VHH binders against Exosome complex component RRP4 homolog (RRP4). Designs and how they scored, part 28

Target 1, 322 residues: Exosome complex component RRP4 homolog (RRP4), of Arabidopsis thaliana (Mouse-ear cress) (q9zvt7)
Amino acid sequence: MVMRKLQLPLSQTQKVRFERAIERLQSLSSSANSDASVIVTDSIPVNHDDAFLKGHGTSEVDGELLATVCGVVERVDKLVYVRTLRARYKPEVGDIVVGRVIEVAQKRWRVELNFNQDGVLMLSSMNMPDGIQRRRTSVDELNMRNIFVEHDVVCAEVRNFQHDGSLQLQARSQKYGKLEKGQLLKVDPYLVKRSKHHFHYVESLGIDLIIGCNGFIWVGEHVEVRDPMAIDDQKDEEMISSSSTGKEQSHIPLETRQTICRIGNAIRVLSNLGFTVTLEVIMETVNLSNSKNIDIHDMLGSEFHVVVAENEAERRRTKRKK
Key: E = the ipSAE of ESMFold2; O = the ipSAE of OpenDDE; V2 = 0.75 times the mean of E and O plus 0.25 times the DockQ between their complexes.

## First folded at step 14 (VHH; framework vhh_6qgx_2)

Design n4 (from k1 with S30R S107D S111H; at its last look DockQ between E and O 0.35; V2 from the best seeds 0.00; counts 0 for: pae O 6.0 > 2)
Fold by ESMFold2, look of step 14:
Structure n4 (fold): chain B 322 residues (1-322), chain A 122 residues (1-122)
Amino acid sequence: as target 1 above (322 residues)
Amino acid sequence: QVQLVESGGGLVQAGGSLRLSCAASGRTFRYYGMAWFRRAPGKEREFVAAISDSGDYTYYTDSVKGRFTISRDHAKNTVSLQMNSLRPEDTAVYYCAAQPYWLFGYDEYDHWGQGTRVTVSA
């Protein structure tokens, strides 16, 4: 668990409530078998019978190993160090990432990923039919901007590392590619845990949620996938008629935009509090905002941050009720 | 209700400059994406420039890139369009537009001003 100090202006009662909630969360973390986050001057447990090496973010004072930065304690062989809470993304091959296009070149796009270097998405790494791709590559190279332009948001997979420190990306599935009609949220990467599922469809709200391993999170209007092989011929005429009205369906209802914004604000609040961002926690935070009748425009205020912290403390406590 | 009022239009010689301003009334300007459109005599309304709710992302039609700059001021609830190196083809009525709850890749606008006329003499 990693907790960041809240920097919003708090009333006297809000400060008491928030401090109580944080104390409860810290107490619950101490009772759990956790890989503890640390705050500056926290003692880092070490076994004095084992040799260890003092690393970044640590200092030895009076025989005690102390954290000199806020972060997560890492232990590699004999080395003990603290990784800061604001560390940039540390890529692994196969990671699902969300990024923003920052350069359009002849055969590639450069993509911002919150990494030391940018990601590189080659035209050849896109999902194109082989015959069409080979015969049409020179035309597509001339029209790279027909695929992506600067500021476009994209979802991709980390393929490998380039020699210059950049990441080679690939988008060889229909679930990857350009993201439209949504928001891009940026949280510290340590708040995202790698899992089996990074693509989520919230059916009740009609939205897609993509939690990128790099801490970039997409919240957008759900995009239906049409597969002609999956569609009965008897319904093709029905879908063709529906397609002819596609311009009317391109409009996003205000309600849907408000829902996307509410989810985005929930993610922002969780990020500000230093809570791990998962589908479950995001949706619980959204539901909390609705049950407390908190307007979208008030969600980033001090009261809702306190309410979310209190709710998380109680949620973890009830999981441990004896 | 959101109200958008454009100003700063006028007559200018080719190669000159103008600065358009759009004053927004309403309670939640910070959540609005903003844009400028224009309608030339005898032509359809066309996109000119847009700016995200945060101001971090700007977009321009090709014919104005490098000449026009869109900006916003959250303290004053205004959006501006600095137009440099004006051409007679830029002659149009310029409209300010707003998109509540701005989204990437969504270019529809819900609220529109009445427009301000810009005339560029050859």
Scores: ipSAE 0.730, ipTM 0.884, lowest interface PAE 0.6, mean pLDDT 80
Fold by OpenDDE, look of step 14:
Structure n4 (fold): chain B 322 residues (1-322), chain A 122 residues (1-122)
Amino acid sequence: as target 1 above (322 residues)
Amino acid sequence: QVQLVESGGGLVQAGGSLRLSCAASGRTFRYYGMAWFRRAPGKEREFVAAISDSGDYTYYTDSVKGRFTISRDHAKNTVSLQMNSLRPEDTAVYYCAAQPYWLFGYDEYDHWGQGTRVTVSA
């Protein structure tokens, strides 16, 4: 765990508590095979009796596996590698990313990805609102702004790298698209682990959480993906949804907004502490805030940061004993 | 009901700077996300900048990035927009807006100020 210097003013008592928590966390990481932060030349504990594969960021010297890069030790099956703590997003094909549209151009959207290069989402790589896979027409090109406009938040998948370093994005699934009624958060990409699951629906709260590999995280009101096939059956009830074109921007309920904000602050706290951002840890933090009756805005205070660190140390300790 | 009052507008030459301020009434200012909008003559109101309720998140429209800075003072219940390197195209009436619990991409703000005029001369 690369402990970030907490940039919050701490009382003397808080400082002592925090330091203790960090020490505990460090002790746990050293014992735990998988998530230890290492610097160059650190020895990585491996069971020599078990066959392991050395991966990136490791070197075997005199029978010891050493870190050759600063990062976090990861273990996948027999593979032991060090994931570099790069402040910058390192894209891989297949990554789920969250971005912001910065330009609408001919047949393409330029997307900010918290990366040194922009993403490009082609009209041809976008799922059309009608759900029909067809050749894009001139009319579709003219209607690109009906899909995405500048400043829209979007979720997409990295398809490939372009020669210029830009990322080609794909949004062919219905799960991809414009994200509305939520918060976009930015964390250091190294705090996000690649997983099979980057889309999370917290049913109890009615919240969607998308943890992008690029460190952009979306927290928003749950959107029900209308099965295009389900549209056919409801044609019969003439609910004349009076197309009152007035996009009644459906007001998000206050409770939902509060929930979104609380989750957002939880993520911010975790980010500040340098904790890996996962659904589990986010929810733990949210629950902690609720259990302690912490006001949403007070979550960003020094005390709650210390409490979160202490709680995480205890949580990890308990998990190891099981 | 939160009242917003903008100040700091005026005439400035291109390349100059202005600092806009928005004073919010009420004790619940800390719960509001704040934003600045502007409306140029003959144009629609557009988003300029926003700051989260906690002040830890800021967002800017592309045209003002690097030039404008939004900040807030919870103690004073104010939001400010520091505008540097002003351009004629920045000429507009600037509006302060407030919304309980910051939501990115949400275009509806609950409270609006009356606006302050900024004129940038060539």
Scores: ipSAE 0.025, ipTM 0.406, lowest interface PAE 6.0, mean pLDDT 83
ESMFold2 (binder alone), look of step 14: mean pLDDT 85; pTM 0.872

Design n5 (from k1 with Y31H; at its last look DockQ between E and O 0.63; V2 from the best seeds 0.54)
Fold by OpenDDE, look of step 14:
Parts: structure tokens; C-alpha cells; sequence
Structure n5 (fold): chain B 322 residues (1-322), chain A 122 residues (1-122)
């Protein structure tokens, strides 16, 4: 675990505690073959009796597997590779990403993706609000700003790389689209692991969490995806007309807003500490803040950072014993 | 409830610059989204600019884009509006507003300042 130097001012006592926690975490990572941070020329422990495949960031020298890049050793079945701790997002087809609309152009939206290139979302690759898959018309083009405008937060999937290096995005599923009533957080992409699940619904809190591969993370009020097929059965004519009227910005309860902020701060703390950002760790951090009666405003303080580090060390220790 | 106090208003010639400041009371400033609104004579209050709780995101009405810059200082619990290339149509009372626990797509502000008057002469 490449522990980031905490840039927060620590008291002498906090410093000692923090250092101890980091030492514990490092000791745990070294023992756990799969998540060890390595620098160039570090030896990667492999069982030579077992067939392994050398992956990216590794080289075999004199019978030893060495890291050729700085990163984290990952093991997938027999494949051993080093995931680079690059602050830059490395896109792959199929990645779930969260972005921010920068420009509305003809038939396309330009989207910031925390990447050196922008994403492009074509109107043709966007799920229409009416849920109908049809050829896009000139009217649809004129109404693009009714879908997304500048500064809107959106969720999409990486479909392809364009010749100019830009990313072609797709948002055809109802799970994709405009994100509202939440917070957008930015973390280093290397802190996000690709998973089968990037969309999380925390039912107990009524919160949606989207962990984008690009390091953009969305935390917001849960939005119920209306099954387009379910709309057919409730002929209530009256509800169609109300969608055009001024979306009464439904008041978000204070408690929900607080919860979103608490989760957001948890993510920020984890990011600052250089911990991998997962639903599990986020919730652990949130629960820790609650159990310790930490005010939302104090979560970003030095003390809570130290406490989170200590807690993570203990949590990992306990998991290994099981 | 956060108390907001605006300052920096005054008379300025067209093409001139002015910097507005809003001071927020309390320790919870970092969790507030901040915004500037304005009300011109005979007109309704309109949105001017907003900044997220972290300061990472800014929003502007189209008429002020490229001319106005909103910023915040967490250490001082202040939000500022740098106004450049001022026009007579920018004449208004400018209000600072705060939204507790800032959320994208949420436009309710529960704290307002008393306002500071900006007059741009032709």
C-alpha cells in the first residue's frame, strides 16, 4: 500500500499514532501477496512451483519476478501484474465512468472524465427521456439542452476509443444519465478497482453510490428507475402532463443531505490516506464516524484521519485471522 | 443558520471592475455551497454564480460568463465575486446565499445576506 504522505498538520501524538498505523498496514500488505505496493526492481513473491503468467509491469530476471513499474501487485488466477499508481485514468472499453458536461454541440455532448482527453456522448448513444429507442430527429437535436447542459453530471459507459484519442461514451441504459441531488467527488483513479459492480444502492440510507473507473465518484439521493414497461399499465394520463411542468425541486430532507455529505467526507478521507475506495471501506468509515460521534465538519480533521488509519489496520488484521 | 454579510458594492464605470465579498458566520462554512444572486430595479431576483462546498465546481449564468469569477476562502469563511467588464445591465443589489450540505441539482438556499448595491454607470 503506497501510503500517501498525509498533508494535514498532525500533533506529535497524532504523528506517532499515524506512523504506527501505517506500519501495521504495511506489515499486513507484505504478508498478503496480492496487494503489496512495489517500486521498480522490487521482487514479487511468486510460487515457482506453481505456473504463473507474467503480466504488465513485471519482468523475470535471474529467476525472480521483478516489478518494472511502481504500483500494486495484483493477482488474477495465474496472472501476476503490477497496477501502476498513476494518477491518470487509463480507459478500457466497458468502464463505467462519471463525468461532467463541458459543451453541448451538434448531436453530441463533450464530457470531462478526469482524463487527458474528453469523452464524447452522441445523441444517438443516449437514452431518450421517453425511453423509446428511435432514430434521432432534428427536433431531438434541437432539444439536446433539455437532456444535458453544461456542468451537468452524467454517468456513462466507455464504448470505444476514437481516432483522436477521445472516448466514445454510451448511455443507453436507464441506469445511465443525468445525476442530480448529490455530490461529485474526485479521487485518483488508481484508488478505484474495476469491479462487476460500480453502481451501489445503499437501501438503509436511501443513497446511490457510483464509483467511476475514472476516479469520479457520485453520491446522491436514490433515484428509482421507472420501468418503461410499467408506465404502460398505469394509464394515469395525469402523470405524463406533470413531467413538463416545473419539476418542483422536491425538497431533499436535511438528514439525507447530511448523509450524503458524511459519505462524501468519508471518501475524501480515504482518498487522502490513499486507501482503495470500495463500498465496504466507505461504509466502514461512515460507521466509524457515527460510532465515534464525529461531526460531519470534523471528519476532514487530522484526528479522524488517524482514527480511520488505525481502524483500517485493525479491520484488515481481523479479516486475515478469519 | 449561517449569517451572511456582503461587502464591496459601489459605483463603478462601465468596463470597470468590482470585487464583492461575503463573510459567513460559524464553523460550518466548508459544508455550504455558496451563491450570488442579484436583483435589478423592477426585476426579479436572478441567479448569478455558485460555488460548491469544496470549491471545485463553479456555475455561472450565461450573461456573466467570462466576466465574473466566484471563489471561496475556507480559512476566512468568505466567498467572493470578482466582476470584470461591468455593464450597466449588471446594476443590481447583489445577495450572498448559502446552501447547507451542497448538492448538485439542488437549488434551495436557506441563508441570505442583506445585499450590497452595485451601480454601473454608462
Amino acid sequence: as target 1 above (322 residues)
Amino acid sequence: QVQLVESGGGLVQAGGSLRLSCAASGRTFSHYGMAWFRRAPGKEREFVAAISDSGDYTYYTDSVKGRFTISRDHAKNTVSLQMNSLRPEDTAVYYCAAQPYWLFGYSEYDSWGQGTRVTVSA
Scores: ipSAE 0.383, ipTM 0.742, lowest interface PAE 1.1, mean pLDDT 85
Fold by ESMFold2, look of step 14:
Structure n5 (fold): chain B 322 residues (1-322), chain A 122 residues (1-122)
Amino acid sequence: as target 1 above (322 residues)
Amino acid sequence: QVQLVESGGGLVQAGGSLRLSCAASGRTFSHYGMAWFRRAPGKEREFVAAISDSGDYTYYTDSVKGRFTISRDHAKNTVSLQMNSLRPEDTAVYYCAAQPYWLFGYSEYDSWGQGTRVTVSA
């Protein structure tokens, strides 16, 4: 998806380049409705000689019909309204989501998910990492805080809807749970498409990428699975000795942190441009930033946004020829 | 390489206020997570407060929650700690710390200031 108007200061040459890229992206679209995009206070063309009805997202000021929300103008018979782009998550059971803990309660955590209600993760809906049996009915807030605290980032699955409209989450396997050593990116949920693969490992970079159905995206250091059932006794002794000496490799190399930030900025740029966010497009954007020698600190600038838009137009043209 | 310089320490009466400041030199401040730690005489250094690179997320140790406020100013490359309702147990050397390329769930800090002394008298 392509936004008609970028909210960044552009030089004159950047404006020309950006308009060309947008024109190419629009010409590759078969949808007639794509030309009806508006932002707040845009004038909506209407034929004042014909009767029309003002619908949602419109207001009449000084004889002009103006948009009061961002979206797509729809015209049905005499009715003119603006259909807003849906910025909030619409949950489905089984969705993989990423969220941030906002409250630690006695037997549950509340999780921000970009939904009308918070997500609720019950202690009983978790598998403990080492199979340790914990007394669940007497757990107090101190014990709950040993698992998650405020601002912790978590990956979970949508289990069900409660009567009050809250969203019940579960974390039934080791792939769910606390996310550490990474960034949380928040994009509008319509930029993410449900697929069979929401967990990605970028092996060449040592990075995990989780694209949540709710538009929350995690990029972090890959954590290798440790199997406590290992057969090799020498490995077991070496591993135990390392952990028992009190030295633990908790630091992240600066290069890895830089890589995580570059991927995060790529996602932010794609979100600002309104492009669907997929592993392929994310990595293309990262590679583009490196090939253009764009510093991490400059990726959110106007020039890189224009470069990304130009690249996406060319990329889609090449795909269409095949 | 970031350099951190703390200021604003001093002697204050119990119940009073101080505002600590940490000036960071360097091009990359916008990607730094920042924190304040303190070390009281005869005690180990302890965490006080932290703020994410964007400023959207703040973290406080329980004993200062509601009394201390961490904030940052990207234009000035500074982090501040507003310390209200000071108590004698807040007496310590306060250190500014920086984590380049801030990440959730990562608590190691790469750069440290020299510290500024805060003394709270009864």
Scores: ipSAE 0.651, ipTM 0.827, lowest interface PAE 0.8, mean pLDDT 79
ESMFold2 (binder alone), look of step 14: mean pLDDT 81; pTM 0.835

Design n6 (from k1 with S30R S52D; at its last look DockQ between E and O 0.58; V2 from the best seeds 0.64)
Fold by OpenDDE, look of step 14:
Structure n6 (fold): chain B 322 residues (1-322), chain A 122 residues (1-122)
Amino acid sequence: as target 1 above (322 residues)
Amino acid sequence: QVQLVESGGGLVQAGGSLRLSCAASGRTFRYYGMAWFRRAPGKEREFVAAIDDSGDYTYYTDSVKGRFTISRDHAKNTVSLQMNSLRPEDTAVYYCAAQPYWLFGYSEYDSWGQGTRVTVSA
């Protein structure tokens, strides 16, 4: 666990508590064969009786597996590798990413991805609102701004790398698209682990959580993906209610907004502490804030950071005993 | 409910600059999204600019892009609108607005200032 220096002012008591929590966390990570932070030349514990594969960031020297990069030891089956604590996003094909539209150009959107290069989302790679897969027309091109405009938040998948280093994005599924009624958070990409599941629906809270591989995280009100096929059955005649184009900005309940902000602050706290950002840890942090009756505004304070660190140390300890 | 007080309005010639300021009361300013609106004579109130709670994201109406800059100071609990290259069509009463628990795509504001008048003379 690469302990980030907490940039918050701590009281003497808080410092002591925090240090103790960090020590506990470190002790747990050293014992755990997985997720240990290592620096160059650190020995990586491996069972020599078991066949292991050396992965990236490791070298065998004198019978010991050593880290050749600073990062976190990861183990996938027999593969042992060090994931570099790169402050920058390292894209892979298939990555789910969250971005912000920077430019609307001809037949394409430029998207900021918290990366050195921008993403490119082609009109042809975008799911059309009508759900119909068809060749894009000149009319579609003219209507691109009806889909995305500058500063819109979008979710997409990395399709490939361009020769110029830009990322080609794809948003062909309905799960992809414009994200609204939420918060966009930025964390260091190394705090996000690639998983099979980057989309999370927290049913109890009515919240969507998208943890992008690029370190952009979306927290928002749940949006029900209407099955385009389900639209056909409700052809009951009457509700041609006047699409009054007035996007009645549906009022978001205060409670929902608060919930989103609480989750957002939880993520910020975790990020500040350098904890890996997962649904589990986020919810643990949220629950902790609620159980301690911490006001949303106080979550970003020093005390709650210390409490979260302490709680995480205890949580990890108890999990290991199971 | 946060109280908002606008300042900085006045008379300016076309091509001139003004800086509007909005002071917010209370300790929870950092959690508010902030925005500027304006109402020209005989017209409806229109959105001008917004800034999220973190200050990382700004939004502008097209007519003011490149000319206006919205910023916030968390330490001072203020939001500012730097207005450059002012035009007669920018003449309006400018209002500061705040919304708690700022969200993308949510445009409702629950707190409003009294407004400050900006007059741009040809």
Scores: ipSAE 0.599, ipTM 0.815, lowest interface PAE 0.6, mean pLDDT 87
Fold by ESMFold2, look of step 14:
Structure n6 (fold): chain B 322 residues (1-322), chain A 122 residues (1-122)
Amino acid sequence: as target 1 above (322 residues)
Amino acid sequence: QVQLVESGGGLVQAGGSLRLSCAASGRTFRYYGMAWFRRAPGKEREFVAAIDDSGDYTYYTDSVKGRFTISRDHAKNTVSLQMNSLRPEDTAVYYCAAQPYWLFGYSEYDSWGQGTRVTVSA
């Protein structure tokens, strides 16, 4: 795991606190890994009695060799350099991804996924918006923009790879498709671990969270998914009939928008610090912002970054002692 | 509690250009999605253009695509609408609107300016 250098202006007190938190996090790592992994301004061990050559990602200050980028230290002959971690997504079949539509073509959409090439979602690879399972027609092809347009955010699954390097996506379940009334966060993919649960509902806040394997994360207003009407399912029919008296509400309360923004800022802070992004860590960061009475507008400031780093160091120490 | 003040309206010949400006007050401008709407005489208010909080994503109604450009300046807390190749059908009162804590796929606006009149003569 590589810690990212904080790029914000820090007071002297904040700098000491941050450096202490980073030292505590590093001390919780095994010695073997700490020898190779560095963050900006880490000292890279060298024997000054032996000749060495400074390579990419290093600089010499006051007789110490320092990292100038985050990454893994590599040594080849006399050369010492830092190899940065690749920030692009490395897909696997079955990955849950979040992406942004960048082109509407005749039978397909191109979707940006932070990959070497775009993803491709074919019209035939998704459920139609009306919910009716049917063969795609020429009218459907002409009305592609009624489904997705440029900048729409979508959730999909990686189906396969083409030989030209593009990804084939699919969205054949009701859990996939267009995402609305939310924020899209983009973090480096190595900060996201593949798991069995990428779709999260935060009941206390009424918020859906989708952590895409590609590092794109969605935070949005909770959407109740209704089962389509079928035969012989009395519970589904009762749910539909009881909700049919409902009101249409297109307005999102300001408090809900603020909550979505606060969660988004928490993710941005975790990303800036280089921490693995999980539901647990996101929500603890949100709660920390509230308990410290930090306004949404101040969450991206220097103090909160330091507070989050300190909190993460303590969280990992406490967790390991149990 | 955002105050929006439009400026830059006026009379222009068909084929000409105008630049509208909207000044916003408040410390939270960077979190606002911004939009321009217009109301022609005897017509309903219609969407013209929108820009997200970061300025990365812009949206236009079909009739103005390629002719109008929305932009924002976070240092000045302003949103601008550059209107080129103006047509008589663009004659309207133009309104600036703001959406606090902008979201993808959400198009309701909480704050509105007083409007600035644009008249395009034949």
Scores: ipSAE 0.708, ipTM 0.871, lowest interface PAE 0.7, mean pLDDT 79
ESMFold2 (binder alone), look of step 14: mean pLDDT 85; pTM 0.866

## First folded at step 15 (VHH; framework vhh_6qgx_2)

Design p1 (at its last look DockQ between E and O 0.01; V2 from the best seeds 0.00; counts 0 for: pae E 19.7 > 2, grease 25.1 > 24.2, placed apart)
Fold by OpenDDE, look of step 15:
Structure p1 (fold): chain B 322 residues (1-322), chain A 123 residues (1-123)
Amino acid sequence: as target 1 above (322 residues)
Amino acid sequence: QVQLVESGGGLVQAGGSLRLSCAASGRTFSYYGMAWFRRAPGKEREFVAAISDSGDYTYYTDSVKGRFTISRDHAKNTVSLQMNSLRPEDTAVYYCAAQPYWLFGYSDEYDSWGQGTRVTVSA
C-alpha cells in the first residue's frame, strides 16, 4: 500500500490514529510476499547470490538495492523494478475504459483516457443509437455530434494500439456508450486492478458503477439496457427518442443524487488513502459513512479519512484470520 | 458545457459587504453543483463555498464560515455569494464553478469556470 501523503490537516490525535492504522496495514501487506510497497530509499530485498537485473525505480547503493521511487516492487524473472504508484495507465487489449470526448472529428471521436495518448473511437466502431448494425453512411458522419459531443463521458473497450500510440476504442455493445446522469471520478490507474467485472449494478441503490482500467470511474443512475431482442413487453414506449430536441433531462431523484455523491466521495477518500478501488471497498466505505452518520460533505474531512484507514486495517486483519 | 459569468466584484472597506453573482447559461443548471473559488495574489486557487444542485447542501471553507453565504436561484440560473465582514485576507479574484452534482474541495473536478471577478478589501 503506497500511502500517499495525506494532504489533509490532521489533529495530533488524528495523526496518531492514522499512523497506527497505516502501520497495521503495512504489517498486513508485508506478509504477502509479492506486492511490497516501498518508498524512496527503502531497501529492496534481493538475493545477491542470484543474478538480478535492476529495473526502473531502483538503484544500487553500497551493495543494497534501493527504491528511487515510491511504488510497488515487482519482480519479473530476474528483473526487479518499482512500479510507481502514479504509474500511468498501461493499456491492454480488452480493457474497459471510461473516457471523455475531447474532439469530434470526421468519422472519429478523440477521447481522453487518463493516458499519455488519446483514445480514438471510430464511427464504425460505435453502436448506433438505433441499435442497427449497418454500414455507416455519409449522413451518419454528418450527425456525429448527435452521438457524442465534447465533454461527453463514454465507456469503451480497448481494441488495439495504433501506430501513433493512440488507443483504438470500440463501443459496439449496448454496455458501452454515452454515460449520463452521474459523476466521473479520476483515480490513479494503479488503484484499479483488472478484473473480470468492471460493470457493477448496485441494485439496492439503483446505481451503475463502472470502474475503468484507466482509473476513470463512473457513478450514475442505473440505466436499463433494453435487449433489442426482447420483443414482447409492449409497455411504456417512452421512446428515448434520441431526437436532438432539448429533451428535458429527466430529473434524478434527490436520494439517488445523494447516493451518487456519497459513493463518489467514498471513492475519493479511498483514492486519497491509496487503497485499491473495488466495489467491495467502495461499499464498505459507503456503509461506514452511513453507520457513523457522516454527512456527505464531511466524508472528505480528516476524521473520516482516519476512520476509513482504521476500518480497512481491521477489515483486512479479520479476513486473514478466516 | 455551462457558461458562467461572474459579477459583483469591486473595492470594499474592511468590515464591509459584497454580493457576488454568477449567471449560468443553459437549461441544465438544476443538475449542477455550484461553487466559488478564489485566488489571492501569489497564492493558489482555493475553495470558498459550494452548494448542491438542489440547494440543500452548503459547504464553506473554515475561514469564511459565518461570514459568507452561498445561495442559488434555479429560476434565474444564478448562484450568489453574500460576503459579510470582509477582511483584507479575502482579497482575491473570485471564480464561479459548476459540476454535475455537488462537489467541493477539488478544483480539478469542476468542468465549467467563469472568468472571475475581482474583490479588493482595503484595510
Scores: ipSAE 0.260, ipTM 0.702, lowest interface PAE 2.3, mean pLDDT 84
Fold by ESMFold2, look of step 15:
Parts: C-alpha cells; structure tokens; sequence
Structure p1 (fold): chain B 322 residues (1-322), chain A 123 residues (1-123)
C-alpha cells in the first residue's frame, strides 16, 4: 500500500516547515475512534497500558500511534492497523452526488459517480424546469439530448440500488439538475464527510458549492433553481434555452470567474494534502490565498501547500482551545 | 398522500364556460405537481392539463390549448381548470390527480386521484 505523498518538490526550508506543520497536526489529533476513518498523520487512540502490535499503515512517533495512510482503523486482538479504502465511492441511500453524464439511453441517462457501476437517472425522476411533462415516445429521446448530453455535469440524490447493483438516482427537487457556469473537481470520496449540508450558497461571492458524497465537487456561479425561459411545450423550448445558456456564460463577471478558479484551486490543494474538504476549510484556504496575496495560478505551487498545512495546524489549535 | 376533492362539474351549452376546482388536503400541497385527466364515454382516460408544484409551469394537450387554463392557489390548497369555448367533444368525467414530482401525460405516475366530476357539453 503506497503512502499518500505530497507530489511536489520542496526546498529544504519548505521541508522543515512542512514537517513542523505535520508534527503540530499530529499533536492536536485526539479522538476515541474504533472503526473511524483517518487521514495521514491522524493519531490513533490506543491504551498504552495494554500490549498492542503495530500493523500496516501505522507508525509510532513519540509514544503516539499515527496513521501513515488514509483509511479505516481496524483492531483485531492486539493488532492495530489501517485498512486502506477503495478509491471509489461507497453509496448510501439519500446521498447527494455530483456526476457526469456518460450515456443517453431510452428514457434515462447513465451517470459516472466514481462508483464501480453507473448511476441511472430516469427522465421520470427529474423535476423538469420548463414545467412540461412529456409523453414517453420517440420525441422523448430527442428531448433527452436537449436536457442532458454526454459530459454534462448533474447533481442528484441516490434513491436506491437497482437489481444489477447500479444506483437509481433522482433529481425531483429544484436543487438538483444540470450544473453550468463552473468547475467540477474530483477528490477522494473519503475526504468528504456525509452531513446535512452538501449544498452551499456563498452569498457574498455569488457562488454555489456542492460537495458530493462521491467526492465530486461543483463550484459555480449562483443560478436560480427555476428556469425563467421555460414556456409551454408547443414550442422548441430546449433550443431556445440552449442559445440563452451560451450568452449567460460569456457574461460571467471576471471577478466571479476568478473566484471560482480560486475556490477550485483551494480544493485541489486540500485534496493533495489529504485534508477533509468542508466549506469552512475551503473558504479558510481561499482567504489565506488572498491574505498572502497569492496569485490564483501560484496556489498550486509548493509554497502555498506548505502555507496551507501551517495554517491548518494553527486553525485546529485555536478550535481546540475554544 | 394528498387527498383530493373535485367540484364544479355540470351541464354547459357549447361555447360556454365552466370552472373545475380540486381541493387538496392532508400532506403539504405545495410539494405536489397537479394534473387534470378526463375520460369520455367509451374512451381511454387522457391527459388534459398539468401544473408544476410551484405553479410556474403549465402544459396542455393540443385539443384544449388556448381554451383551458390550469392554475393553483397555494393559500387555498386548490388547483383549478378554467374551461372556455367548450365543445361537445369535451364531454367527459374529469379527474384531478397529484404526484410528488413534476410529470404529465403518464397516468400510472400519479398516485393520488379524485373521484371525478362530470362535465357535459350539449350541442
């Protein structure tokens, strides 16, 4: 099992700073976890009065047992080890997911979710923004490509598992559907924790952030959940909507486009470091980039990775003291 | 499920108007898409009109376009079908139907139905 590593060259000074930040993060980690997920440098609780054996994915540093890979802590008799998790998503009913359309089929779309099988989104499982419910005919197949085509990004909810093991998806709320005017980011699914709040509207920036349980994350310009261009089905509403979409994308303010890119790069940095990706940590990373006057493209460099690690150690320290 | 009670049916002369109403109760009305279907004597039940849960989207079958208007009132928990310029072929039993998601035209996707209200249009 290969340890997760920062894939960037570090100068000697940067190595020292990074190692110091990691050491501080190790000293701040505390929890009574039995089967809990861990990331690199998390402390693994053990009873030092009992004998225990160090297994795969663990290392003892200064009397504490630390995770050296991302995974789930397993305890068998006196052996403590970290079982690495599959890189693919492990679905649960009710999960909010973001995916990419990979096939338009009869009355349904196949959606890639970083799962060993596809998600299936039925036409009948969608909330149609134009208000028009279409009879299931050959016309429906034409309308399906006007709704989603291959490579479109969509947000949906896991409804159930189908008999063949694929996921039945649904998008029958205004908050689900096609995602435009933004970026799709991919992180390891285990960096995303299930919560009540996977949809985030950052009102001050005009940004929607959707943190999918499958590790797909959407960052985009805030868009109304209703389509004001929807009209009666006596017209080619899908064609009209498509032409309007292109115009709106060309008018996204430069500041908003830069903000989307900065948030996306923050997510990339957090993923490279193996940190849990939450709204709070993302925005702290964005704020850090601004306070350090770091150009958007420089955010992907080695120095900013070190700065983020240092800042996260300090952020966790202040939270623990409160 | 939502409970549906229809009213407003009756006998109308051709060219006249009639307004059907469907009162919804039980579960939250605002989360349901609503539709009207009709069944003429000796024919299959057919779709007439639908309105989204928000009320922003409507759809009509071709034969009623421009003559019928579907609307909903969230404060009163009702959906209405205003039928103008009625024709003898509009004679049918009209059914109000509800579903938790927005769909039209597929009667097996509606899980709540009213008992129906008869509309007769005389020549």
Amino acid sequence: as target 1 above (322 residues)
Amino acid sequence: QVQLVESGGGLVQAGGSLRLSCAASGRTFSYYGMAWFRRAPGKEREFVAAISDSGDYTYYTDSVKGRFTISRDHAKNTVSLQMNSLRPEDTAVYYCAAQPYWLFGYSDEYDSWGQGTRVTVSA
Scores: ipSAE 0.000, ipTM 0.101, lowest interface PAE 19.7, mean pLDDT 73
ESMFold2 (binder alone), look of step 15: mean pLDDT 85; pTM 0.878

